# Miniprotein binders against a7ua95r516to809: the designs that were tried, part 50

Target 1, 294 residues: a7ua95r516to809
Amino acid sequence: ASLSLLSISDLVPDLQFIFFWMSNAIEILYFIQQKSPAYMQTIELMDDKAGSKESLLSATISANEEAMTILEEVIMYTFQQCVYYITKTLYVVLPGLLDCNPFGTEPSSEQCRRAAGVCVCAVCVMPEAVRRVVSVFQTTSDLLQQYQVHSEIQSQMFAYLFFFTNVSLFNQLIDKGPARGWFQRSRVLQIQASVKILLDWAKGAGHNHLAQKFFAKFCSTVTILASPPQQLSQMSWKALCAEHPSLKPVQLHRILTQYQLMAELGPLPIWQPSSEDEAYIYRTVDLLESFENH
Below, E stands for the ipSAE of ESMFold2; O stands for the ipSAE of OpenDDE; V2 stands for 0.75 times the mean of E and O plus 0.25 times the DockQ between their complexes.

## First folded at step 4 (miniprotein)

Design ya31
Fold by ESMFold2-Fast, scan of step 4:
Structure ya31 (fold): chain B 294 residues (1-294), chain A 85 residues (1-85)
Amino acid sequence: as target 1 above (294 residues)
Amino acid sequence: DTSEELRKRILELLIEALRLMAEAIRLAREGNLEEAFELLKRAIELMTEALDIARELGDPLLIEFAELLLEAVEKFIERLERELS
């Protein structure tokens, strides 16, 4: 009941209104940028006395700068409003992505036997929790397309949404993971599968580059946690830092500590930090990521 | 007024109309729809005055700009009415 009041579908009319204003402001700004230089040239070519022509040119330059400032503020305001409502919805639905199972219940014997004696039942289904997150991104994409928002602004919007999602998922996994059992191998594999669905959506929507860039920290975390013990135990601290440059030393150390605690094959070799990184491992102020982006 | 003074007047009117439109957008988002509508009506008055002067002068770019702004404000009003706040 309370969660459904914050669904992206409930916000669509408000978002359509905000995108409508933003697209109109962008159109007006584009008109001014395209027409202003030609108009100023027209003024300069007028056969008027020097003083009066200079006064009109000065007024035109002033008006142009003021109009652009007003329109840029409107565009920024409407962009921030869209981001606010979309991220508010994401905040509600994202935790579910970490606690869902995209692997279905074991299929019936009949289904497996119908597959000609081999089990072809390795199916990843989209859980409702993942569908809700995808729905937020899809609705955003649809609205940007409906109002023909320029590709640069579309890219900026998804860059921020992916940044927000990455930070939210990373912080929740690190902060709540131990209590929720999310570091257990079976849960990590479920999280990995859910994240893959989200990343596959981004690729299909034309945002693969942005997704790879802005999900790097969370993807590195999940990749490490999903690594086989045999593989991970053979990697040095230096090699792990090189493979996962998005992770700070304290973050990598916390992840490896959780991995070691959840190992089913017994204790793994202790990862030895480089002398350069030793001091940074104990900087807990660097453990969680900030949502601030200016 | 000289044609140059009239062109300056048009620019002043159009910039003031843009300010009113921007303020109306913010007021509408804050739920002050009545005040937003009053600002949009004032913006239309200023834009209409600017358009009349621009047409009298025969300035194609100022005419086009005033027409673009009027169309945007008209769409804004229609959208507000459809939202039925």
Scores: ipSAE 0.605, ipTM 0.876, lowest interface PAE 1.3, mean pLDDT 81

Design ya32
Fold by ESMFold2-Fast, scan of step 4:
Structure ya32 (fold): chain B 294 residues (1-294), chain A 85 residues (1-85)
Amino acid sequence: as target 1 above (294 residues)
Amino acid sequence: DTSEELRKRILELLIEALRLMAEAIRLAREGNLEEAFELLKRAIELMTEALDIARELGDPLLIEFAELLLEAVEKLIELLERELS
């Protein structure tokens, strides 16, 4: 039904309310942090004729601490609410990114320009599936700017959204990829191009550092799968692990095994743990990633 | 003294009002808009009392703080009222 396919635009009124409260709580918190030290000094300079000055100072300290606690809880609650609704929307639209073809759409004349006969368009047309994901990020950015949410909170929000996106895409590719044909080289190149559109958006929005950090696992996976067979077959297991530190050894082994099966490649470097402890860890570590930030 | 007692009373009122505001936000998110409105009205009453005492006392910081909280709550009520229409 329409409710199960709720777009980001449908959530804007609810998100506006939540961002408004987050912004107000931050402003009140800032007021207390800025004014409290001066007020405490004012109390300390009062005449203590009845022995009540120490009582007032203690009451002021307690009130300050309680106000800070309440406001921090409101900020955390509203932040978690925003994350919940935004990630719920992302989860619905993200699988489409793995199935779309950015190379199948003809360039828009409005977005393309030429200099000395050379096309200077980075991406002339965005696939609908990619556009839906970008729309979620852009709407989030617009709301954070509309309510003047501090840049540190904005960074924390996008850090989590990128973390969630990375985990969701990685898990779907690893879990469903073989059955969906996503490990075929032509499909991987389409996925890589789609991911580049997301990363380019993040760079344009001022979040390049966060995108590089939190998309590392999925980007490593796509990079390996898009690599020429000859390049992969020439690398040692140690070199592959060093090149892709964001991947757990069990995850890297799974990716290479699937790549070899799909591409009908010659023998890849053999995955061999260096010790019994390493073998034990590889056997007990979960293949899929948790959505919880550890 | 009496002025120090009044300052303590203002702090008690503003902290209780802030606690009610926090609870109202949670209730509003759970869909309990009517209950949220009642808590916000109570918060305004407490903040207004605190502001009146602060003005009589002539404490500029407590006046400013009470005014800031009242402005935030009034804007929240306006948003909730629009959502109901």
Scores: ipSAE 0.645, ipTM 0.899, lowest interface PAE 1.1, mean pLDDT 80

Design ya33
Fold by ESMFold2-Fast, scan of step 4:
Structure ya33 (fold): chain B 294 residues (1-294), chain A 85 residues (1-85)
Amino acid sequence: as target 1 above (294 residues)
Amino acid sequence: DTSEELRKRILELLIEALRLMAEAIRLAREGNLEEAFELLKRAIELMTEALDIARELGDPLLIEFAELLLEAVEKLIEYLERELS
């Protein structure tokens, strides 16, 4: 694959066009929402000319509803187009985040310990793979600001992008991680450090609340995999679930089972569910995972 | 026509112009830039007619609305003109 085809920069002209159209539609919609009540009031105060006031009011209400429907369709279409192109680019660059090493070729024990403690300082460099992901978010932010898109739409855009990133990373880590060696402690710590770079970017960009909310599942997963096996085995099932509320019991169980198998823990296995806990794990149908794959 | 009939005519013209603008956006994204350009030119004609009627009536909100739509469509047509050349 050509490297230039994997860059967000290649999509900027298309995205500029789409954001331009979206911004214009949003401004027109906002004008209608802000001015319509006053105009209706103006019609109400007009002299009645053989019932013409009621007819004009009805026509105005109808036109208003039709205009809002047209504009909402345009906004939805352009929003979906932006999301499609941006997430398509993210999909290509995200696997690199799971394979990169922000500590250089061979992280020392000290560097790994610092990363696990979220005390990563100057040793945490931005690998090119992480830079590519950050560039997608930064370019999106720049375009939203350039075309003065309302903050509510900006928040919706980043909520969707973070949700997509979280689901994509989670699915890749759980489904392909064991075969790719991503469950090894050194790799998990590298992944954790790379994700911290994304979270730090989001905080700096004013999206800390959205990032904390929508990355919670992946962050919990990485935190579990980075935890010493003995620490996990010391916790009750209720305590494990309470520590990781973003994970459904069935998801948490799957993570622990995969970690147990891949880590080859020896004579003392990682936490094993009781019969009661097993019933709880499978108590509800996991519709969220089916929703996230739809 | 009565002033109320003229106001209804303005609304009809502006709604039709919005529909043309929406269609032009889809066509432009599909790569049909020339067809999109023609639809936007037609939208400008409708919006200009609406603005002229609104100015004769002295309806400040309909004037403002028509001017806003004309400004938006003019920016879009300028973009397409740059892409086409």
Scores: ipSAE 0.619, ipTM 0.891, lowest interface PAE 1.2, mean pLDDT 78

Design ya34
Fold by ESMFold2-Fast, scan of step 4:
Structure ya34 (fold): chain B 294 residues (1-294), chain A 85 residues (1-85)
Amino acid sequence: as target 1 above (294 residues)
Amino acid sequence: DTSEELRKRILELLIEALRLMAEAIRLAREGNLEEAFELLKRAIELMTEALDIARELGDPLLIEFAELLLEAVEKLIERLERRLS
């Protein structure tokens, strides 16, 4: 079976193996960083021969630099391998987040209350599609903790995973959303609720700052699409740009155009772009986000 | 000085062992587990030689470093052995 067909649970043994290698390389690197300065000082305080001592010191410095380079390359390689397999799994499960309904039709009796003859669901239920995405992030967190990976590397891992998730969700919504009806208000509210579950998980896991930073574009998009027509019609182009600085002019224009179509407002102009921004609006090349460069 | 030459030899052996370890991880990830295993066994040989020289010299840091590397590579070999079987 192809790696792209595996769930996150199927990848755990491979990920454990990679994290194990990474953890060992980090331990060796840490030892060198901690002990090297003291050892170099020991060499400097050795015997009378200046030329011989200089030669050993130079060899030690060179060996230290080479060891650091080798270990950093191993750490980078294992980090990239983990990111590759985790993001491949994310790519498969993320589209489901855009198409799931977190508002249940048949809530359990314990989750539903009746008041004034109306059935009200008291608790938000996590859809299977959202659970799959959360499971990928939780498994990653668990593995990083199991292998005692330093907090800096853990932060870098989640920074990239959130970056990848944001770009994937944004591109899928912009590219496929119109055809799939994802720009319809009811669908947008479902997407917003699903994303909130994911962001709440990130906050609980201690990654709120990273989540706020790297999900900004997708969150801005969903926020605009979920806004009432009355509210959006009162905002100028400049005000919308200021409220959503993560969106490029062409992206903001595309979102607003789809909003007008789905809200059935007809060809009503809600905003007027600046002269500077208008040149970018008609360039298709900047519509979708790159996984390599923004 | 012979002791300074021996310290340089230890550093050369340990660096070569680290290079072999780095290549072994790449081979293991590409599915070449058998070749990765052979490289790690070679790294053990180099690290053992380095440790022996370090112990003879009585250099405590080089002894500690060689022991750390040997422990790390032995753990990697044990992990690979489980994957090979």
Scores: ipSAE 0.623, ipTM 0.889, lowest interface PAE 1.2, mean pLDDT 81

Design ya35
Fold by ESMFold2-Fast, scan of step 4:
Structure ya35 (fold): chain B 294 residues (1-294), chain A 85 residues (1-85)
Amino acid sequence: as target 1 above (294 residues)
Amino acid sequence: DTSEELRKRILELLIEALRLMAEAIRLAREGNLEEAFELLKRAIELMTEALDIARELGDPLLIEFAELLLEAVEKLIERLERLLS
């Protein structure tokens, strides 16, 4: 279907149109919410000489409810359209983040600057795969700001985008990671560095609280996998569950099992799940996350 | 018409204009840009009629509301014209 060449920049004209309509609908909605109660009070205080005051009040209430319904449907439709196109683009670019090397130092000639015979390149810190993901987030932020979308809607948008990114990365790592070698410690450290670039972008954009909340599961996974063997071997199952509450028992068990297989170290302790958690370890239906927000 | 009947007429016109605007958004997203444009033109006609009645009546809130809707739909038409070419 969609190729990796599908760029967020190709969607900008369509997204601009959708965000513009969403912004207008939100402003109209807020006008009605702000002004309607005062207007209805004005009607109630009118002299009822004609005996039609109750009819006008009833018509005003009905019109208010209908306008609210229409505007809420428009806002929901345009929000869903934006989410659809943005997440479709994210889905294509996100797997590259798990396979890139942020520690690489061989930049292209057009992105490399020479100073006193040494190569200096800011792009060396951000791999192209990571830059593609950041570009989607940055373009979304720019469009929301350009069309003056209220901060509450902006927060809802990034909450969902971070939720989607977290689920996509977690599922990719758990499902495909063993076959792709992504659980090897050197690869995990590369993934951790790439994720830090995304989290740093979110912090700079004013979304640190949302990023901390919605990336929790993937961050916990990477943190455990990047832990030194000596440190991880000293932690009990209960301590790991307490430190990583975003992980389900079956997910934590799978992560620890992969850690033991990939460590290629001396004997490691077998983490023993609690009796209660043991019932859920073999529930494979709970292993991967759903893209639907519960 | 009584002032109460005129206020009801203004509300009817503005709500119908909002319905047309919502349908235009759906049509534009489905690729029917020309039909969307025609609905927005009709919405402007309804909104300008509502504004004229509101001004004659001297209702400041209904004037403000009609002006807000006219500004929004005129901006939407400008953006739609950019998509047509």
Scores: ipSAE 0.617, ipTM 0.892, lowest interface PAE 1.2, mean pLDDT 81

Design ya36
Fold by ESMFold2-Fast, scan of step 4:
Structure ya36 (fold): chain B 294 residues (1-294), chain A 85 residues (1-85)
Amino acid sequence: as target 1 above (294 residues)
Amino acid sequence: DTSEELRKRILELLIEALRLMAEAIRLLREGNLEEAFELLKRAIELMTEALDIARELGDPLLIEFAELLLEAVEKLIERLERELS
């Protein structure tokens, strides 16, 4: 069946099928894991007068191993298919998050209060670009809940989705940011507010710990770029490395260079790399992040 | 057949049904809906045979396992039938 990638809602019927298969395979796997040891013990206690008890036990062990292998392959395959289609959708919508304004003044105070109960109107504005990203995460969460997928697998799914989002946003900002004007202070503050909406969604969904862990690099980047010059100029290279351990030396150096250009700070270089780290700054192959987990 | 031989046959039938189920999932994702549907129908035949033998033996775990597998595959076939008609 051909998939439509215009929006996450277009993928829902296909994703429902994949989640249904994954959920069923997981349930069958857990049944085997829970029941198999007791069943094997029952076989060992059976009368073996026919001389086939040993053969039955061997056949049961073999069947258990084969069933586990088949089910694990199905679970892995369906998990990978879900991740593939969800991340393909995310890849299309994520750049919009770097070029939108959540500080719009258009929603009425009445509409804002009615939707959320009690909220500040300006802060309640969710740009369409942010809504598209949130919609992908929410739809994924809804499908995992609908098909009662185990919490451990739900955590693995969101761990990977957050990892993917972090890498995608970081690479987009570092690679394309100078040409797109994303390092300008006003744009950085807009990016920070948009990311806050995603992190708030993750907290509300019960994934705060995963979001804090997997968004660390992008959050560090935005935090540095949003820092006031008075605050940032008081920090040494060593202090910045200590506060932002997720950033590689070449990444931190690139971020600080862009910050200095944007903020029109005084004489170069306020942030002098250590002689040990200086060698790594020239290794541009380490600038962008890989989408592969180590 | 001995009850132990029949239990081995039940396991063989259920494992083959699981293999057919796995292949059907792959075919569904590749868009081969009709072939996948035929494999799932074959899987149901094997699971039903296994369930019948398990009921005759009165093995509660093999009955429960066969029923679990059959219910899962039947739910999927119902949905596929709606899509194909």
Scores: ipSAE 0.565, ipTM 0.867, lowest interface PAE 1.5, mean pLDDT 81

Design ya37 (at its last look DockQ between E and O 0.86; V2 from the best seeds 0.00; counts 0 for: pae O 2.3 > 1.5)
Fold by ESMFold2-Fast, scan of step 4:
Structure ya37 (fold): chain B 294 residues (1-294), chain A 85 residues (1-85)
Amino acid sequence: as target 1 above (294 residues)
Amino acid sequence: DTSEELRKRILELLIEALRLMAEAIRLAREGNPEEAEELLKRAIELMTEALDIARELGDPLLIEFAELLLEAVEKLIERLERELS
């Protein structure tokens, strides 16, 4: 029960409170942005009595800038609080994604069949580990809509959550993948299928553009690892770099080395890095991604 | 110029109310929601004064802005009261 969907539900009251504060600050900010220019113009068109009009206009400009600063600080603070709690929940559920099998039966699917007789609904075929991750994204989407948070801020939220998910999955796969067997072809195909469920959810939610942008690194990695040896061996280092621009040379080299080892393609590397990229292959600081701003 | 001074006073009151609102959010998240509620109540006092002056001046945009701020802070207080009960 510690891995149940109820883990996100425990944070809903806190998130509702924070989103409520955020939505109120946004409403005030947009009112000021909408009305301020018209008000300043009204002051400029007032009956001119020398210095008094200029003084009032100056005070109004100063007050507007100060109000904007205060409201932007509140919005940023509440945004960061939401991100903190949501990503903390993702930390718990994301590792399960790399170990689940979407082609097999899951306990949740079996439970659906027993309870309903024969369950044919989409939720009954989704692996439990994937369902937990999707539930975090869905709950976030529901809360943003419930509190009528402006679409621009919704996009910023999902951009960050997709960025965070991508970094977390990529780092886990690169760092622990060899020891965990995740580079085996059968496991890679399972990972690819699970990620497709997340990407399909994002597309359905109207975030396809953000998902394509922020999942690029992990998707490139999985695409390379899932490629047949005959297809991949036809591609030069230059062609692979051009097709996977989200991957740094050291990352691409690590992925290809693991692929070559698992596929037993021979003793000499098929993919030779360019002379310009060779120096970057040995920069271990660039291997794993940072969770800081992208 | 009394009208100019009154308009500047309205702006000062509304800005101070916004600062109190920002501090209240921090306090609420740091585990001091009771203190947050007191700051929001003070913000309402300042905004109510601003609204009264705006109505006296008959400035429709300042009246609308003060009313919007009052409504927003009143909603925040109602939410804090529900969280505290």
Scores: ipSAE 0.655, ipTM 0.900, lowest interface PAE 1.0, mean pLDDT 81
Fold by OpenDDE base, look of step 5:
Structure ya37 (fold): chain B 294 residues (1-294), chain A 85 residues (1-85)
Amino acid sequence: as target 1 above (294 residues)
Amino acid sequence: DTSEELRKRILELLIEALRLMAEAIRLAREGNPEEAEELLKRAIELMTEALDIARELGDPLLIEFAELLLEAVEKLIERLERELS
């Protein structure tokens, strides 16, 4: 009940606090990493009063190691907290992406209407369901930039968020897709268009490579389902495996089986798994993606 | 050597201040911002002492480090105070 009411905007104050701490901890860590070698060299160049130099060097090394350990723990903790809050908001808005009709006349966002009448900016022309997802990512990006979080941490954050999004969308599509009609070509084309808008945003935000990498499984699934029956029926199991390497054999088999049922295609021998893959198509444990392996 | 002992003391103070900062972050996120602020105030005391000793020694790297930490903690306190108001 309470989760459905939480917008990313409601979490911004908490996220700002966490990002502030994370940024400061990173800055201090980099300072230590950059300056400590020079400091140790300075100690090494000091006149050796019997054992004093070695003792000071040892103490400095130990102190730096301890400081770095503490800071790394803070960075890890704050990173995890950010991910927790952001993924919680994604969990709420992502299902709307699968039900979205991007070809419908949805009204532009109220915010841009107030300033210039009909805003035709990329965000204002987005379907509401897509805009809500993009808003989570954009808010995250804006906060990371506002607090000048190191680029590596930004990349890790987006990598995880895209991973989470892909797993969530993929699992929902595979599990609920047949029952909700998401495997119907018209619905698939809507999903494909919605995902394209998200990917275009990611490209514009400088995360194109990450988006392509981490959305590969969901995109592959949508691509297969969006394919016309006449085209897809000409593709062998081996060809589909080669074209969609992000899909496990059990996943591809499930997708093709559901596609066949939806399209009222008879048994297609060309889609039969190879003898090598036949053992893997029954591994139902591998059907859905796990959140744990990242 | 008195200078070595002082440098060790500076490092000890700064490390303890970092521990307090780390704990303050946890406390603030757990809903104890007042306790977090108290730890940050204590961290400032330790960092200030470290900075004073570093200035007396004329160690520019330890001065810079202590100043950086102080700036970070001051910003944190300001933010916590804004959230509590």
Scores: ipSAE 0.096, ipTM 0.614, lowest interface PAE 2.3, mean pLDDT 86
Fold by ESMFold2, look of step 5:
Structure ya37 (fold): chain B 294 residues (1-294), chain A 85 residues (1-85)
Amino acid sequence: as target 1 above (294 residues)
Amino acid sequence: DTSEELRKRILELLIEALRLMAEAIRLAREGNPEEAEELLKRAIELMTEALDIARELGDPLLIEFAELLLEAVEKLIERLERELS
């Protein structure tokens, strides 16, 4: 197998195998959880001629605990394996969201090109960079449904994928944005439009609440950067903090500094941190987000 | 009672079979699918022994549990063999 190609479609057979193991482990776990109390009651009703009833109860409790531990570890391992492969493909395609221009036509597929003028669906005009990200999410959703994975685990999977997406996009924007020109207002508006298409997919797929929760930091960043200069320059630091609580002081300060440079609002700082935040605006350890969820 | 000792034996067999199943997934994902298949075949041996004992006792829950596990592992082996060939 070539390890240089990390397409989600190339990983589907591996993901199918892993989801199959996960779904079987879940089924066994729920069988044990549903049946174990009744079985223990059956043992308690047995005739206790030799006093071995207590020994069987003890053995049954121990077996129950051990079986559930084993199955929970399989479920956790298979979940981590799925997330590992899915996020590897997602990491490759996410930077394209920062570089694409959704305001033009991008007929990258031949079907969309041949159907030009007759297609009225949003999918036919979706930028290729956005389509690549949506493809990862859609393939994941299809696999979870194919293997009838419990809705709680499906929600945890997408919570992590949206968390990963937010961290990846935010960190790349902050870290590489100056060199890549991503802080220019025209580019920010393009980024905002591309992310809106992705958020619309999440809403249509039934994940709106997770997307709203886990994309908050990146969306706040883009909202600030997309704001008209006359409106933003009239807002105080305290008002911006209240409007964007997902941003740490160092993050907000960095975003506003870049905004001021790109909008050519002069060399002197416009936004002065509150006394409470002044100690935190230079805390560079807090600038980039961690991929570890805590 | 020998009936209660046999029930404990069934539980021991099924727990060990679950341990083999759990190790098999790790082996398969670490690039050792032949070893994974060997562990699953051993798990089937343990589950089959457990099922035979459970049927002799007539314990309907242990029969159902052993049958569930055996069906799951047989499907896993079939899936794994398909990927190897």
Scores: ipSAE 0.712, ipTM 0.929, lowest interface PAE 0.8, mean pLDDT 84
ESMFold2 (binder alone), look of step 5: mean pLDDT 85; pTM 0.823

Design ya38
Fold by ESMFold2-Fast, scan of step 4:
Structure ya38 (fold): chain B 294 residues (1-294), chain A 85 residues (1-85)
Amino acid sequence: as target 1 above (294 residues)
Amino acid sequence: DTSEELRKRILELLIEALRLMAEAIRLAREGNLEEAFELLKRAIELMTEALDIARELGDPLLIEFAELLLRAVEQLIERLERELS
């Protein structure tokens, strides 16, 4: 972005402070959730004094509710702050992933090694653009682990980061792809290889389910664009919609139109949208995905 | 004061301290470090009073809760002092 080109490493001190306080707020919240029921039971067992016991119980319930509200607001605030800074960094580095060529770098035998029976050459030779994106995810993972943030919050964080990455890549490809030549089959294969590195990282980090869910739209787009013309030209509009349910009709229509142009194909009747989908496509201009939480 | 009245006083002090801590975090994030520091000093005073009353009563849960909050605010003050220096 025009406002900041800061690397993820420049944000680490600020992120450490925010993660630290998110962790502390979660710990206090958990303490209250675990101890409050037993404490209220203790009050119930106290000697019966006119008005005093009921007054104390009422005050305890009120204090509990107020503490929960305060802590939930702090947790939400700190979570939003982390997401803001991390996604701001991602937004700057993600377009590079669409332009890099993972096949252009040849590893030497000296740079390749085996660990636990597997080759780690891919990590050593990944394009700089891909490495920058992976570094953002890895740094986030490291900070969540360092401050012992609960696994559910970790999952919510990566769900949003993957959602953001998917939307950003999809929008960049659809909006800028024609001018940048990204719809050329050779370029699509490069993009596919680069995104596979991100998906492999997510699997290794224990987030495979989240990655499969939140990258579905971009993966469907790349899969269609990488399909051979002989295969794709035999698939009906209905079959493509069924196989790629993450794509809206208007998005699938744009992708197929670009495919026809890049593969130098004439119009294909088999790809004509259903009358219902055609009405939808020509009634809305909302082609790109929203970054807003739904 | 009755033990019930003292327990209500402890809850009042701890909740007010928690509110001050939350506001201090927001102020610190906005760059208003000196005002954040003043709120945290006030929170420590309230938490210390609550802890003293809880210890006198011998209420183990309120003691534990007050100690947890005091530990948290002391760590936040330490972080802010490093940024102010």
Scores: ipSAE 0.614, ipTM 0.888, lowest interface PAE 1.2, mean pLDDT 82

